# Ledger of designs, part 29: VH-VL binders against q39962

Target 1, 193 residues: q39962
Amino acid sequence: DPTDGFTEVPLTEDNFVIQKPYDKPLNDRYSYKNGIRRLWVYENDKPFKVGSPTRPRTEIRIKGHDYSSGVWQFEGQVHVPEGTSGVTVMQVFGAVNKATALQLRVYNGDLKSYKSNSVATDIYNKWLRVNVIHKVGKGEITVFINGQQKLVVNDDGPAEHYFKCGVYAAPDGSSNYMESRWKNIKLYKSDNK
Key: E = the ipSAE of ESMFold2; O = the ipSAE of OpenDDE; V2 = 0.75 times the mean of E and O plus 0.25 times the DockQ between their complexes.

## First folded at step 6 (VH-VL; framework fv_ucenprubart)

Design d7 (at its last look DockQ between E and O 0.72; V2 from the best seeds 0.00; counts 0 for: pae E 2.1 > 2)
Fold by OpenDDE, look of step 6:
Structure d7 (fold): chain C 193 residues (1-193), chain A 119 residues (1-119), chain B 108 residues (1-108)
Amino acid sequence: as target 1 above (193 residues)
Amino acid sequence: QVQLVQSGAEVKKPGASVKVSCKASGYTFTDYWYMAWVRQAPGQGLEWMGLIYPSGGDTWYAQKFQGRVTMTRDTSTSTVYMELSSLRSEDTAVYYCARGYYDEWMDYWGQGTLVTVSS
Amino acid sequence: EIVLTQSPDFQSVTPKEKVTITCQASQSIGDYLLWYQQKPDQSPKLLIKYASESFRGVPSRFSGSGSGTDFTLTINSLEAEDAATYYCQQYDYYPDLTFGGGTKVEIK
């Protein structure tokens, strides 16, 4: 199991900061019911900050555990409804060579690292267990789906990192409506990996 | 390593235009970065001018400089340009370029370019 | 436009003493506040992000606090190398990512 050798970092609701269109109330783009966090956004929504040049998003920003060293792991179960495409559903923020170390995007039912490196196929309407391990010292990110290693990539340099999940419209090709659902989001840390 | 190297000092007359360059290296120029411009008059504080996204060329200018500043980029040379027109003595300052993440913080700065506007 | 007001404008401080610099925003900016250090003839360097998170490589003696409208930068024990001008900046409202007026810290 990808969590072997890791210690869970206790999270509270204070660690789950919602980034959403600045002109929408929270419940118009986010819900938390029965342990499921539902995040959605429309292609023509406003950015998360007033006057921001970024694409529409509704994302959970894991706050309070930003890191620039060590071995960290994000775990969560994600459900992407059919029709959601051209969207980032999970991020490892921060890198030297690029702005993010990792983006897991959905394109027509395929889960990919950015626009390439297929991670999983035919993912619509299913719950997937996602584990992302970031070994900062090694500059390495490993992605597990349902406990199986699917991807190993370079992080393109140590930076200020944190995890995000939800929906962030891709630069192009996004569906009008974008949604992801998450449950059992956890954070792990290891000093022995 | 990430480097931002700016063009050399400029001396201009009032009414003229100046175009400062910022050459980026050591990273993917057209990723989700912005390049901001910040100036600093002699002995004064920092002043935000605006930003450009090199990937698409989209620009956001501070209201104070709207209509007078133009930011552009050349992806083939990984260079960003800031042109300021209708120069006046008050535009005398060191001009900095700085790389930023999405709509987050700036991490790397150029060395600065002194622009002197005098008769 | 969000106005950031720093205080004080200037401090002359003995080494090993505590330095406190404040930054007040004209409206709430959450925790989207940055602190920079600028030494003479150098470009600014980022110290603090999100009001209280130290940037990579920043000495532990630097810390930030606050949210909403009132923010503070603290140097727990001033070192000679800390002589510089410090600036706050908001990055909540675009496109005018305004700076504070700066606080110059000199060593006695």
Scores: ipSAE 0.687, ipTM 0.890, lowest interface PAE 1.0, mean pLDDT 95
Fold by ESMFold2, look of step 6:
Structure d7 (fold): chain C 193 residues (1-193), chain A 119 residues (1-119), chain B 108 residues (1-108)
Amino acid sequence: as target 1 above (193 residues)
Amino acid sequence: QVQLVQSGAEVKKPGASVKVSCKASGYTFTDYWYMAWVRQAPGQGLEWMGLIYPSGGDTWYAQKFQGRVTMTRDTSTSTVYMELSSLRSEDTAVYYCARGYYDEWMDYWGQGTLVTVSS
Amino acid sequence: EIVLTQSPDFQSVTPKEKVTITCQASQSIGDYLLWYQQKPDQSPKLLIKYASESFRGVPSRFSGSGSGTDFTLTINSLEAEDAATYYCQQYDYYPDLTFGGGTKVEIK
């Protein structure tokens, strides 16, 4: 199991900071009911910050545990409704060449690393367990779906890193409406012995 | 290795213009990065001038400099430029470029370019 | 434009003692505040992001606190190498990323 050898890092609601279109109240793009966080955005929404050229997003930015060393793991369960496409649902922020080390995007029911390697297919309308392990000392990010290793990429560091999940419109080809649902979001750190 | 290398020191007369360059290397210049310009007069604090988004070329200027500053970029050479016109003695400063993540902090700075405005 | 007012302009401090620097914003900026250290003839170096999060490689004696309009940088045991000028910068109202006026800290 991808969590073997990891210790959970406790999170509270203070760690779950929502980035959303700057002109929308939170409840217009986010809800948290029965342990499920629903995040949505429209292609024509405003960016997170006034004047930013970035695409629209409603994302959980995990605050308080930014890292630049060690071995860290994100875990969560994601549900993407049919019709959502051209969207990043999970990412590792921070790199040297690009601004991010990993983006997991949904295109027509397939989960991919950016636009390239498939991570999972036929993902619509069901819950997937996502685990992402970042071994900073090795420059390595490993993605697991439902406990199975699917992908290994280089992190292109050194940088300050943090995890995000939700919806962030891809540079091109986004559906008009984008939504993801997340539950059981956890953070782990490995013993560095 | 990310590097921001700025053009050399310049001496200008009041009323002239100066154009300072900042050449970027070691990263994808047109990814999700902005390039900022910040100046510092001798013995004074840091002063924000504005930024450019190299990917699309869009610019934002601090109100104090609107009408006098122009920022441009050349994606083929990974270089940004800051031009300040109608120079005054008060524009004597070290001018810095700095790279930043979209919507986030700046992580790398250029070495600075001294511009001296004297009669 | 958001104005950041730093206090004091200058401090002379005995080694090993605590340094406190304040930054006050003219309107709320949440926790989108950065702290920088600048030594003579050098570019500024980032110390703190999000008002309270240490940047990579920053010694633990540096800490930040505050939100809204009132922010503090603390050096809990001043070392000789910490003699520098410190600046706050807001990054909430992108792209007008204004700086405070600076606080010069020297060893007494």
Scores: ipSAE 0.634, ipTM 0.862, lowest interface PAE 2.1, mean pLDDT 93
ESMFold2 (binder alone), look of step 6: mean pLDDT 90; pTM 0.913

## First folded at step 7 (VH-VL; framework fv_ucenprubart)

Design e1 (at its last look DockQ between E and O 0.84; V2 from the best seeds 0.00; counts 0 for: pae E 2.3 > 2)
Fold by ESMFold2, look of step 7:
Formats: sequence, C-alpha cells, structure tokens
Structure e1 (fold): chain C 193 residues (1-193), chain A 119 residues (1-119), chain B 108 residues (1-108)
Amino acid sequence: as target 1 above (193 residues)
Amino acid sequence: QVQLVQSGAEVKKPGASVKVSCKASGYTFTEYWYMAWVRQAPGQGLEWMGLIYPSSGSTWYAQKFQGRVTMTRDTSTSTVYMELSSLRSEDTAVYYCARGYYDEWMDYWGQGTLVTVSS
Amino acid sequence: EIVLTQSPDFQSVTPKEKVTITCQASQSIGDFLLWYQQKPDQSPKLLIKYASESFRGVPSRFSGSGSGTDFTLTINSLEAEDAATYYCQQYDWYPDLTFGGGTKVEIK
C-alpha cells in the first residue's frame, strides 16, 4: 500500500482553503456535506485573483504544510461526473521552470499527467483512490490509483511545494462546466531518515 | 539556475526618462510568471511600482506611477523593461525587478539598478 | 489601495532576546501577507508567506502569525546576523501588492 512507511499529518478545516473565482461567494462554487467536498467552475468564470491571467479554478489549497524537502504524500478519493473534461483535478504546486511539478487532468474520462502520460481510463461516475508521493530529495513524484502505481515523473527542481485538488480549467479543451468531488483527503510524511 | 540581471546605474536630469532592463534566464519566461518592479529610495522603504505578464505583455501599474511608467518585454531576449518618465529628484532610488508565480509570492530578485536624478 | 502600517519603526534589542514586529492592514487581507528581511546593500529575502508559513531555508527562530488586519513577525532569540530591516507585503489585493514602511532591527 502506498501509505506504508508514512505517518499521517493531521488536518483540520483550517488547512482546507478554497481558491475560487474572485467575484463569486464560496457556496456558489463549493460545498462540503456528509464528508464530501464538491468543487465546480465554469469556463467563463473569473480567475482566482482580479487581474490575473490564470484560468478559472475552484480548488482546495492545502495550507499549513508547504514543504521544500522530505518525502510527502497526498491521498484522497475523487469522483468526476461525466461531462467534465479539460480540467486539472489534482496538483503538486511548485517548480523552477513552470508553476507546477504535477497536474492530473481529466480528458474525456481519462486521467493523465498534463495532456500526455496516461494514469487511468474510464474514470467517470466512480470513486478513485489517488495517492501521490513526492520524494523531494530525488526529484521524483509517483502516482497511484486504487493502490497501484501508475506513473513516475520527475519534478522540476527545488521549490516551495503544496498539494491542491478540485477543478482548474486546463489551457485547452475545457468543458463549459467542470466538477470534481473529493473525500477522505489526507496528508502523510515519511517515517524514513 | 534562475537569474535576473539588470542594466547598470544611470544618472539623469529632472524631466528626462530612464529605461531599466531586466534579463531573465533559467526558466520559462513566457508562461507562469509575472515580473514586478519595486523601488527603494535611499534610506527609505520598498515601494511597489507594478508588474508585467511576459506571456501577453499585459501590465498593471501602481496608482502613484500611472501615466509615468511603461513596462514592456521582448520575448526573443527574455528581457523586461521599465521606463519612468518626467523624472524628479524623489525618483532617485534603486529599482529592482523580481519574478513571481501568478497569484503568489516573488521568489527571485534582480541585483538592483541605481537611478540618480540630479539637478 | 491597502496601506500596511508597521510598528515599531526602529528597535534595538539585546542578543538572544525576543523581537516582535507588527503589521496592520487598512482592510482585511486574510492571510495573504509576506515578511521580508533586507540587509544593507542587498535585495530583500522572503522569510514568511501566508502570514505564518516559513519560506525554505529560513531559521526556525523566525515565525509569523495573524490574519485579517493584524500580523506579527517574531524572532524568538535574536542572532547577530538578524540585524536588518523587515518589511511586510500584502498580496491579497492583487495586483496592487503594497509594502509596509519597514522596521529596522539593531543589536543593542
């Protein structure tokens, strides 16, 4: 199991900060009911900050545990409704050449690293367990789906990192409406020396 | 590695203009990053001037400098420029460029460029 | 525009003692506050992001706290190399990312 050798880092609601279109009240793009966080955005929504050239998002930014060293793991279960496409649902923020070291995106029911490396297929309308291990000293990110390793990629050199999940409109091909649902979001840190 | 190298010190007369350059290397100049300009008069604090998005060339200027500042970029040389016009003695300062993630903090700063406005 | 007011303007502190610097915003900025250290003739260096999150490589003696309008930078045990000017900066009201006026810290 990908959590073997890891210790859970406790999270409270203060760690779940929502980035959303700047002109929308929170409940117009986010809800948290019965342990399930629903995050949605439209392609024509405003960016997170006024004046920003970034595309629209409604994402959980996990705060309080930014890292630049060690071995860290994100875990969560994600459900993507059919019709959502061209969207980033999970990220490792922080890189030297670009803003992120990893984006997991949904294109027509397939989960990919950015637009290329396949991670899973036929993902609509079911819950998937996602684990992402970041070994900062090795520059290595490993993605697991339902406990199975699917992808290993290199990060992009030293940076401040944090995990995000939700929906973020990809540069091309975003559907008009984008939604993801998340439950059992956890953080882990390695027990290794 | 990331570097921001600014043009050299300048001495100007009141009423003139100055154009400071900031050459970026070691990263993707045209996406993900804004370039900010911050100045500091001798013995004074840091003062925000504004920023440019090298991807589009779009700019945002602090109210104090609106109408006097122009920021541009040349994507072929990975260079941003800040031009300040109608110079006055109180514009004497060190001018810094700094890159930042979109919507986040600035992580790398240039070495600074001293501009002296002397009558 | 958001005005950031730092206090005190100057502070002379005995080595190993605690330094406390405050920054007050004219309007709420949530936790979108940065703290910088600037030594003479150097570019500023980022110490704290999101009001309380240490930037990489920053000694543990530096900590930040606060949210909304009232923020504090603390140096728990002042070292000689900590003599510098400290600035807050807000980044909630993007892209008008204003700075505080600075607090100069000297070794007594």
Scores: ipSAE 0.587, ipTM 0.846, lowest interface PAE 2.3, mean pLDDT 92
Fold by OpenDDE, look of step 7:
Structure e1 (fold): chain C 193 residues (1-193), chain A 119 residues (1-119), chain B 108 residues (1-108)
Amino acid sequence: as target 1 above (193 residues)
Amino acid sequence: QVQLVQSGAEVKKPGASVKVSCKASGYTFTEYWYMAWVRQAPGQGLEWMGLIYPSSGSTWYAQKFQGRVTMTRDTSTSTVYMELSSLRSEDTAVYYCARGYYDEWMDYWGQGTLVTVSS
Amino acid sequence: EIVLTQSPDFQSVTPKEKVTITCQASQSIGDFLLWYQQKPDQSPKLLIKYASESFRGVPSRFSGSGSGTDFTLTINSLEAEDAATYYCQQYDWYPDLTFGGGTKVEIK
C-alpha cells in the first residue's frame, strides 16, 4: 500500500480552505455532507481572485502544511460525474519551471497528468482512491490509483508546495459544468522514504 | 536556476522616456506567471507599478502610472519590458521586475535598474 | 485599492532583543499577506507568506501572525544581519498588489 511507512498528519476543518469564484457564496459551489465534499464550478464563473486571469475553480487548498522538503503524501477518494471534462481535479502546487508540480486532469472520462500521460481510463461515476507521493529531495512525484502505481514524474524543481483538489477549469477549455466529489482526504508524511 | 536579469542604469532628461528590460531564464516563460514591476525611490519604500501576464500579454497598471507606463513582453526572448514616458525627477528610482505565481506570491526578483531623471 | 499601514516607520534595537512590526490593512484580506526583507543595495526577499508561513530558507527567529486586517512580523532575538527594511504586501486583490510603507530596523 502506498501509505506504508508513512505517518498520518492530523487534519481539521481549518486545514480545508475553499477557493471559489470570488462573487459566489460558498454553498453555491461547495457542499460537505455525509463525509463527501462536493465541489463544482461553471465555465463562465469568475476566477478565485478579483482581477485574476485564471479559469474558474472550486478547490480545496490544504492549509497549514506547506512544505519545501521531506516526503509528503496526499490521499483521497474522488468521484467525477459523467460530463465533467477539461478540468483539473488534483494539484501539487509549486514548481520552478511551472506553477504546479502536478495536475491530474479529466478529459472525456480519462484521468491524465496535464494533457498527457494517462493515469486511468473510464473513471466517470466511480470512486477512485488517489495517492500522490511527493519526494521533494528526489524531485519525484508518484501517483497511485486504487493502490497501484500509475505514474512517476519529476516535480520540475524545488519550491513551496501544497496540495489542492476539486475542480479547476483547464486552460484549453472545459465542459460547462464541472464537478468532483471527494471523501477521506488525508495527508501523510515520511522522513525515511 | 531561475534568473531575472535587468538592463543597465539609465540617465534621462525630464520629458524623455525610458524602457527597462527584464530577461527571464530558468523556467517556462509563458506558463502561469505574472511579471510585476516595482520601483523604489532613493530612501523610500516599495511602490507597485503594475504587472503583465507573459502568456497573454495582458497588463494592469497602477492608477498612478496609467497613461504613462507600458509593459510588453517578447516571448521569443523571454523578456519583459517596462516603458515609462514623460519622465520627471520624481521618477528617479530603482526599478525591479519580479516573477509571481498566478494568485500567489512573488518568488524571484531582478537585480534592479537605476533610472535617474535630472535636468 | 487596499492600503497597508506599517508601524513603526523606524526602530533601533539591541541585538538579541525582540522586534515587532505591525501591518494594518484598510479592509480584510484574510491571510493573503506577505512580508519582505530588504537589505541595503539588495532586492527584496520574501520572508513570510499567508501571514504566518515562513518561506523557504527563512530563519526560525522570523515569524508572522494575524488575519483579516491586523498583522505582525516578529523577529525573536534580533541578529546583526537582520538590519534591514521590512515591507508587508497584500495579494488578496489582484492585480494591484500594494505594499506597506516599510519599517526600517537598525542595530544599536
Scores: ipSAE 0.754, ipTM 0.910, lowest interface PAE 0.9, mean pLDDT 95
ESMFold2 (binder alone), look of step 7: mean pLDDT 91; pTM 0.912

Design e2 (at its last fold request DockQ between E and O 0.87; V2 from the best seeds 0.85)
Fold by ESMFold2, fold request of step 19:
Structure e2 (fold): chain C 193 residues (1-193), chain A 119 residues (1-119), chain B 108 residues (1-108)
Amino acid sequence: as target 1 above (193 residues)
Amino acid sequence: QVQLVQSGAEVKKPGASVKVSCKASGYTFTEYWYMAWVRQAPGQGLEWMGLIYPSSGSTWYAQKFQGRVTMTRDTSTSTVYMELSSLRSEDTAVYYCARGYYDEWMDYWGQGTLVTVSS
Amino acid sequence: EIVLTQSPDFQSVTPKEKVTITCQASQSIGDFLLWYQQKPDQSPKLLIKYASESYRGVPSRFSGSGSGTDFTLTINSLEAEDAATYYCQQYDYYPDLTFGGGTKVEIK
């Protein structure tokens, strides 16, 4: 199991900071009911910050556990409704030549690393368990879906890193409406390299 | 390896203008980054001047510098420029460029360019 | 424009003692505050981001705290090499990323 050898890092609601279109109240783009966080955005929404050239997002930014070394793991379960496409649902922020070391995007029911490496297919309307391990010392990120290793990529470091999940419109090809649902979001750390 | 290399020191008379360059290397110049300009007069603190998005050329200037500052970029040489017009003695400062992630902190700074304005 | 007010302007401190520097924002900036260290004739170096997240390579004696309008930078045990000027900067209200006025720290 991808969590073997890891220690859970305690999280409370204080660690779950929502980034959303700057002109929307939180409940217009986010809800948290019965342990399920629903995050959504429209393609024509404003960016997170006034004057920003970035695309619209409603994302959880994990606060309090930014890292630049060690071995860290994100875990969560994600549900993407049919009709959502051209959207990032999970990220590892921080790289030297671009903004992120990893983006998991949904295109037409497939989960991919950016637009390239397939991670899972036929993902709509079901829950997937996602684990992402970042071995900073090796410059390596490994993605697991439902406990199976699917992808290993290089992280393009050194950089400051943090984890995000939710919806962030891709540069092109976004559906008008984008939504993801998340539950059981956890963070782990290991001292092993 | 990321580097921001600025043009050399300049001496100007009041009323003139100055154009400082900042050449970026070691990374993709566009798409993820803004380039900021920050100045520091001798013995004084850091002062925000504004930023440019190299991908689009869009600029945002601090209110104090509206009408006097122009920031441009040349994507073929990965260079940004900051031009300050109608110079006064209080514009004597070291001028820094710095790159930053969209919506986030600045991670690399240029070496600084001293501009001296004296009659 | 968001104004950041730092205090004190100057501080002369005995080695190994604690240094506390404050930064107060004119309106809430959430956690979007940075702390920098600047030594003479050098560009600023980032110490703390997101109010309390240490930047890579920063000694553990540096820490940041606060949220909203009131923030502090703490040096738990001052070292000789920490003699420098320290600045806060807000990055919540783009694109006007204003700095505080600075705090110069000297070794007694």
Scores: ipSAE 0.802, ipTM 0.903, lowest interface PAE 1.0, mean pLDDT 94
Fold by OpenDDE, fold request of step 19:
Structure e2 (fold): chain C 193 residues (1-193), chain A 119 residues (1-119), chain B 108 residues (1-108)
Amino acid sequence: as target 1 above (193 residues)
Amino acid sequence: QVQLVQSGAEVKKPGASVKVSCKASGYTFTEYWYMAWVRQAPGQGLEWMGLIYPSSGSTWYAQKFQGRVTMTRDTSTSTVYMELSSLRSEDTAVYYCARGYYDEWMDYWGQGTLVTVSS
Amino acid sequence: EIVLTQSPDFQSVTPKEKVTITCQASQSIGDFLLWYQQKPDQSPKLLIKYASESYRGVPSRFSGSGSGTDFTLTINSLEAEDAATYYCQQYDYYPDLTFGGGTKVEIK
């Protein structure tokens, strides 16, 4: 199991900060019911901040545990409804050349690292266990789906890092409506470098 | 390694214009960054002037400088420019360019460019 | 237009003593506040983001606190190398950014 050797970092609701279109109330793009966090956004929604050039988003920003060293792990179960495409559902913020070290995107039912490196196929209407391990010292990010290693990439560091999940419209190919659901979001840390 | 290298010191007369350059290297220039300009008069604090998005060329200026400042970029040379017109003595300052993440903080700064406005 | 007011403007502190700098916003900015350090003849360097999160490479003696309108930068056990001017900056109103007036810290 990818969590072997890791210690869970206790999270509270204060660690889950929602980023959404600046002109929409929270309940119009986010819900938390029965342990499930539902995040949705439309292609024509406004960005996170007025004047921002970013695409529309509704994302959970894991706050309070930003990191620039050590070994960290994000875990969560994600459900993407059919029809959602051209969207980032999970990302590791922070890199040298670009804003992120990793983006897991959905295109036509396939889960990919950005637009390449297929991680999983036929993912619609299913719960997937996602584990992302970031070994900062090694500059290495490993992606696990349902406990199986699927991808290893360089983090393009050094940078400040944190995890995000939800929906962030891709640069192109986005469906009009984009949604992801998350449950059992956890954060881990390892003392083994 | 990320580097922002600015043009050299300038001496201008009142009423003239000055154009300061900021050449970026060590990262993808047109990705998810803004370039801000911040100035500092001698012995004074930092003052935000505005920012430009290198990817699109879109700009946002502080109200104080609207109509007098123009920020541009050249993607082929990864260079951002800040032009300030109708210079006055109070525009004497060190001008900094600084890279920032979209919607977030500035992490790298240029070395600064001294602009002196005197008769 | 949001205004950030820092205090004090200047303080001279003996090494190993605690330094406290405050930044007050004219209206609530949540935790969208940065702290920068600028040493003489150098460009500013980021110390704190989101009011209380230390930036990479920043010594543990630096800490930030606060939310809403009142913020504090603390330097526990001042070192000689900490002689600098410190600035708060809000980015809640991004892309409109605003700096505080700065606080100069001098070593006695």
Scores: ipSAE 0.891, ipTM 0.946, lowest interface PAE 0.6, mean pLDDT 96
ESMFold2, look of step 7: ipSAE 0.773; ipTM 0.903
ESMFold2 (binder alone), look of step 7: mean pLDDT 90; pTM 0.907
OpenDDE, look of step 7: ipSAE 0.836; ipTM 0.932
ESMFold2, look of step 8: ipSAE 0.736; ipTM 0.894
ESMFold2 (binder alone), look of step 8: mean pLDDT 90; pTM 0.908
OpenDDE, look of step 8: ipSAE 0.792; ipTM 0.919
ESMFold2, look of step 18: ipSAE 0.755; ipTM 0.901
ESMFold2 (binder alone), look of step 18: mean pLDDT 90; pTM 0.908
OpenDDE, look of step 18: ipSAE 0.736; ipTM 0.906
ESMFold2, fold request of step 19: ipSAE 0.801, 0.430; ipTM 0.913, 0.802
ESMFold2 (binder alone), fold request of step 19: mean pLDDT 90, 90, 90; pTM 0.911, 0.908, 0.902
OpenDDE, fold request of step 19: ipSAE 0.806, 0.734; ipTM 0.923, 0.904

Design e3 (at its last fold request DockQ between E and O 0.85; V2 from the best seeds 0.83)
Fold by ESMFold2, fold request of step 19:
Structure e3 (fold): chain C 193 residues (1-193), chain A 119 residues (1-119), chain B 108 residues (1-108)
Amino acid sequence: as target 1 above (193 residues)
Amino acid sequence: QVQLVQSGAEVKKPGASVKVSCKASGYTFTEYWYMAWVRQAPGQGLEWMGLIYPSSGSTWYAQKFQGRVTMTRDTSTSTVYMELSSLRSEDTAVYYCARGYYDEWMDYWGQGTLVTVSS
Amino acid sequence: EIVLTQSPDFQSVTPKEKVTITCQASQSIGDFLLWYQQKPDQSPKLLIKYADESFRGVPSRFSGSGSGTDFTLTINSLEAEDAATYYCQQYDYYPDLTFGGGTKVEIK
């Protein structure tokens, strides 16, 4: 299992900071009920910050555990309703030549690394367990879906990193409405081997 | 590896203009980045001047410099320029460029360019 | 425009003692505050981002705290190499990333 050899890093609600369209109250784009966090955005929503050239988002920014070294792991379960497309649902922020080391995007029911490498297919309307391991010293990010390794990519470091999940409209081809649901969000770190 | 290399020191008379360059290397110059300009007069604090988005060429200038500052970029040479006109003695300062992620902090700074305005 | 007011302007502190620097924003900036260290004839170096997250390579004696309008940089045990000027900067209101006025820290 991808969590073998890892120690859980405790998270509280203080660690879950929501980035949302700047002109919307939180409950217009986010809810947390029965252990499920629902995050949604419309393609024509405002960006997170006034005057920003970025696309609309409603994302959890995990606060308090930014990293630039070590071995770290994000875990969560994601549910994407049919009709959501052209959207990033999970990210590792920070790289040298671009803003992120990893983006997991949904296009027409497929989960991809950015717009290219397939990670999973037929993902709509069911829960998937997502694990992302970042070995910073090796410059390597590994993605697991339902406990199975699917992808290994270069992190394009060195950089300051943090994890995000939710919805962030892709540069092109976003559906009018984008939603993801998340539960059991956890963070881990590993002792050296 | 990421480097921002600025042009050399300048001496100017009041009323003249100065154009400082900032050449970026070690990364993709466009996409995800803004380039900021910050100045510091001798013995004084850091002062925000504005920024340019190299991908679009869009600029924003702090109100104090509106009408006197122009920022441009050349994507073929990965270079940003800052031009300040109608120079006064109080414009004597070190001028820094710095790159930043959209919506986030600045992670790399240039070495600074001293501009001296004297009669 | 968001104005950042730093206090104090100057501190002379004996080695190993605690330094506290404050930064007050004219309106809420959430957690979007940076702290920089600048030594003579050098460009500024980022110490703290997002109000309390240490930047890479920053010694553990430096910490940030606060949210909204009131922020603090703390040096728990001052070292000789910490003599510098410290600046806060807000990055909530793009593209106007204003700085505080600075705090000069000297070794007594």
Scores: ipSAE 0.742, ipTM 0.895, lowest interface PAE 1.4, mean pLDDT 93
Fold by OpenDDE, fold request of step 19:
Structure e3 (fold): chain C 193 residues (1-193), chain A 119 residues (1-119), chain B 108 residues (1-108)
Amino acid sequence: as target 1 above (193 residues)
Amino acid sequence: QVQLVQSGAEVKKPGASVKVSCKASGYTFTEYWYMAWVRQAPGQGLEWMGLIYPSSGSTWYAQKFQGRVTMTRDTSTSTVYMELSSLRSEDTAVYYCARGYYDEWMDYWGQGTLVTVSS
Amino acid sequence: EIVLTQSPDFQSVTPKEKVTITCQASQSIGDFLLWYQQKPDQSPKLLIKYADESFRGVPSRFSGSGSGTDFTLTINSLEAEDAATYYCQQYDYYPDLTFGGGTKVEIK
């Protein structure tokens, strides 16, 4: 199991900060019910902040555990409804040459690292266990789907890092409506450096 | 290694214009970033002037400088420019450029450019 | 325009003592508050983001707290190298990402 050798970092609701279109109330793009966090956004929504050039988003920003060293792991179960496409559902923020070290995107039912490196196919209407391990000292990120290693990439560091999940419209190919659901979001840290 | 290198010190007369450059290196210049300009008069605090998005050239200026400041970029040289017109003595300051993530913090700063306005 | 008011303007502090700097916003800015350190003849350096998240390389004696309108930068056990001017900045409201007036900390 990818969590072997890791210690869970306790999270509270204060660690789950929602980033959403600046002109929408929270309940118009986010819900938390029966242990499931539902995040949605429309292609024509406003960005996170006024004047921002970014695409629309509704994302959970895990706050309180930003990191620039060590070994960290994000875990969560994600459900993407059919029809959602051209969207980032999970991110490792921070890199030198781009805004993120990793983006897991959905295109037509495939889960990919950005627009390449498929990590899963036929993912619609299913719950997937996602584990992302970031070994900062090695500059290495490993992605696990349902406990199986699917991808290893470089993080393009050094940078300040934190995890996000939800929906962030991709640069192109986005469906009008984009949604992801998350449950059992956890954070881990390894004592190994 | 990310670096922001600014142009050298300037001496100007009142009423003139000054154009300060900020050359970026060590990272992909376009997308993901804004470039901010901040000035500091001698012995005074930091003052926000505005920002430019190098990817699009879109700008946002502080109200105090609207109509008098122009920020531009040259993507071919990874350089951002800040031009301030109708200079007056109170514009004497060190001018800084600083890189920031979209909607987030500024992590790298230029070394600063002293602009002196005197008769 | 959001006005950030820092206090005090100046502190002369004995080494190893605790330093507290406050920043008050004219309206709520959530946790979109930055703290910078500027030493003489140097560019500002980022210390704290999101009010209480330390930037990389920042010593553990530096910490930030607060949300909404009231924020605090704390230096536990001041070191000689901490002599500098500290600034808060909000990044919630555009286009004016305003700074506080600054707090100069000198070693007594």
Scores: ipSAE 0.902, ipTM 0.950, lowest interface PAE 0.6, mean pLDDT 96
ESMFold2, look of step 7: ipSAE 0.688; ipTM 0.875
ESMFold2 (binder alone), look of step 7: mean pLDDT 91; pTM 0.915
OpenDDE, look of step 7: ipSAE 0.818; ipTM 0.927
ESMFold2, look of step 18: ipSAE 0.714; ipTM 0.890
ESMFold2 (binder alone), look of step 18: mean pLDDT 91; pTM 0.915
OpenDDE, look of step 18: ipSAE 0.754; ipTM 0.910
ESMFold2, fold request of step 19: ipSAE 0.693, 0.708; ipTM 0.871, 0.884
ESMFold2 (binder alone), fold request of step 19: mean pLDDT 91, 91, 91; pTM 0.916, 0.917, 0.915
OpenDDE, fold request of step 19: ipSAE 0.832, 0.788; ipTM 0.927, 0.916

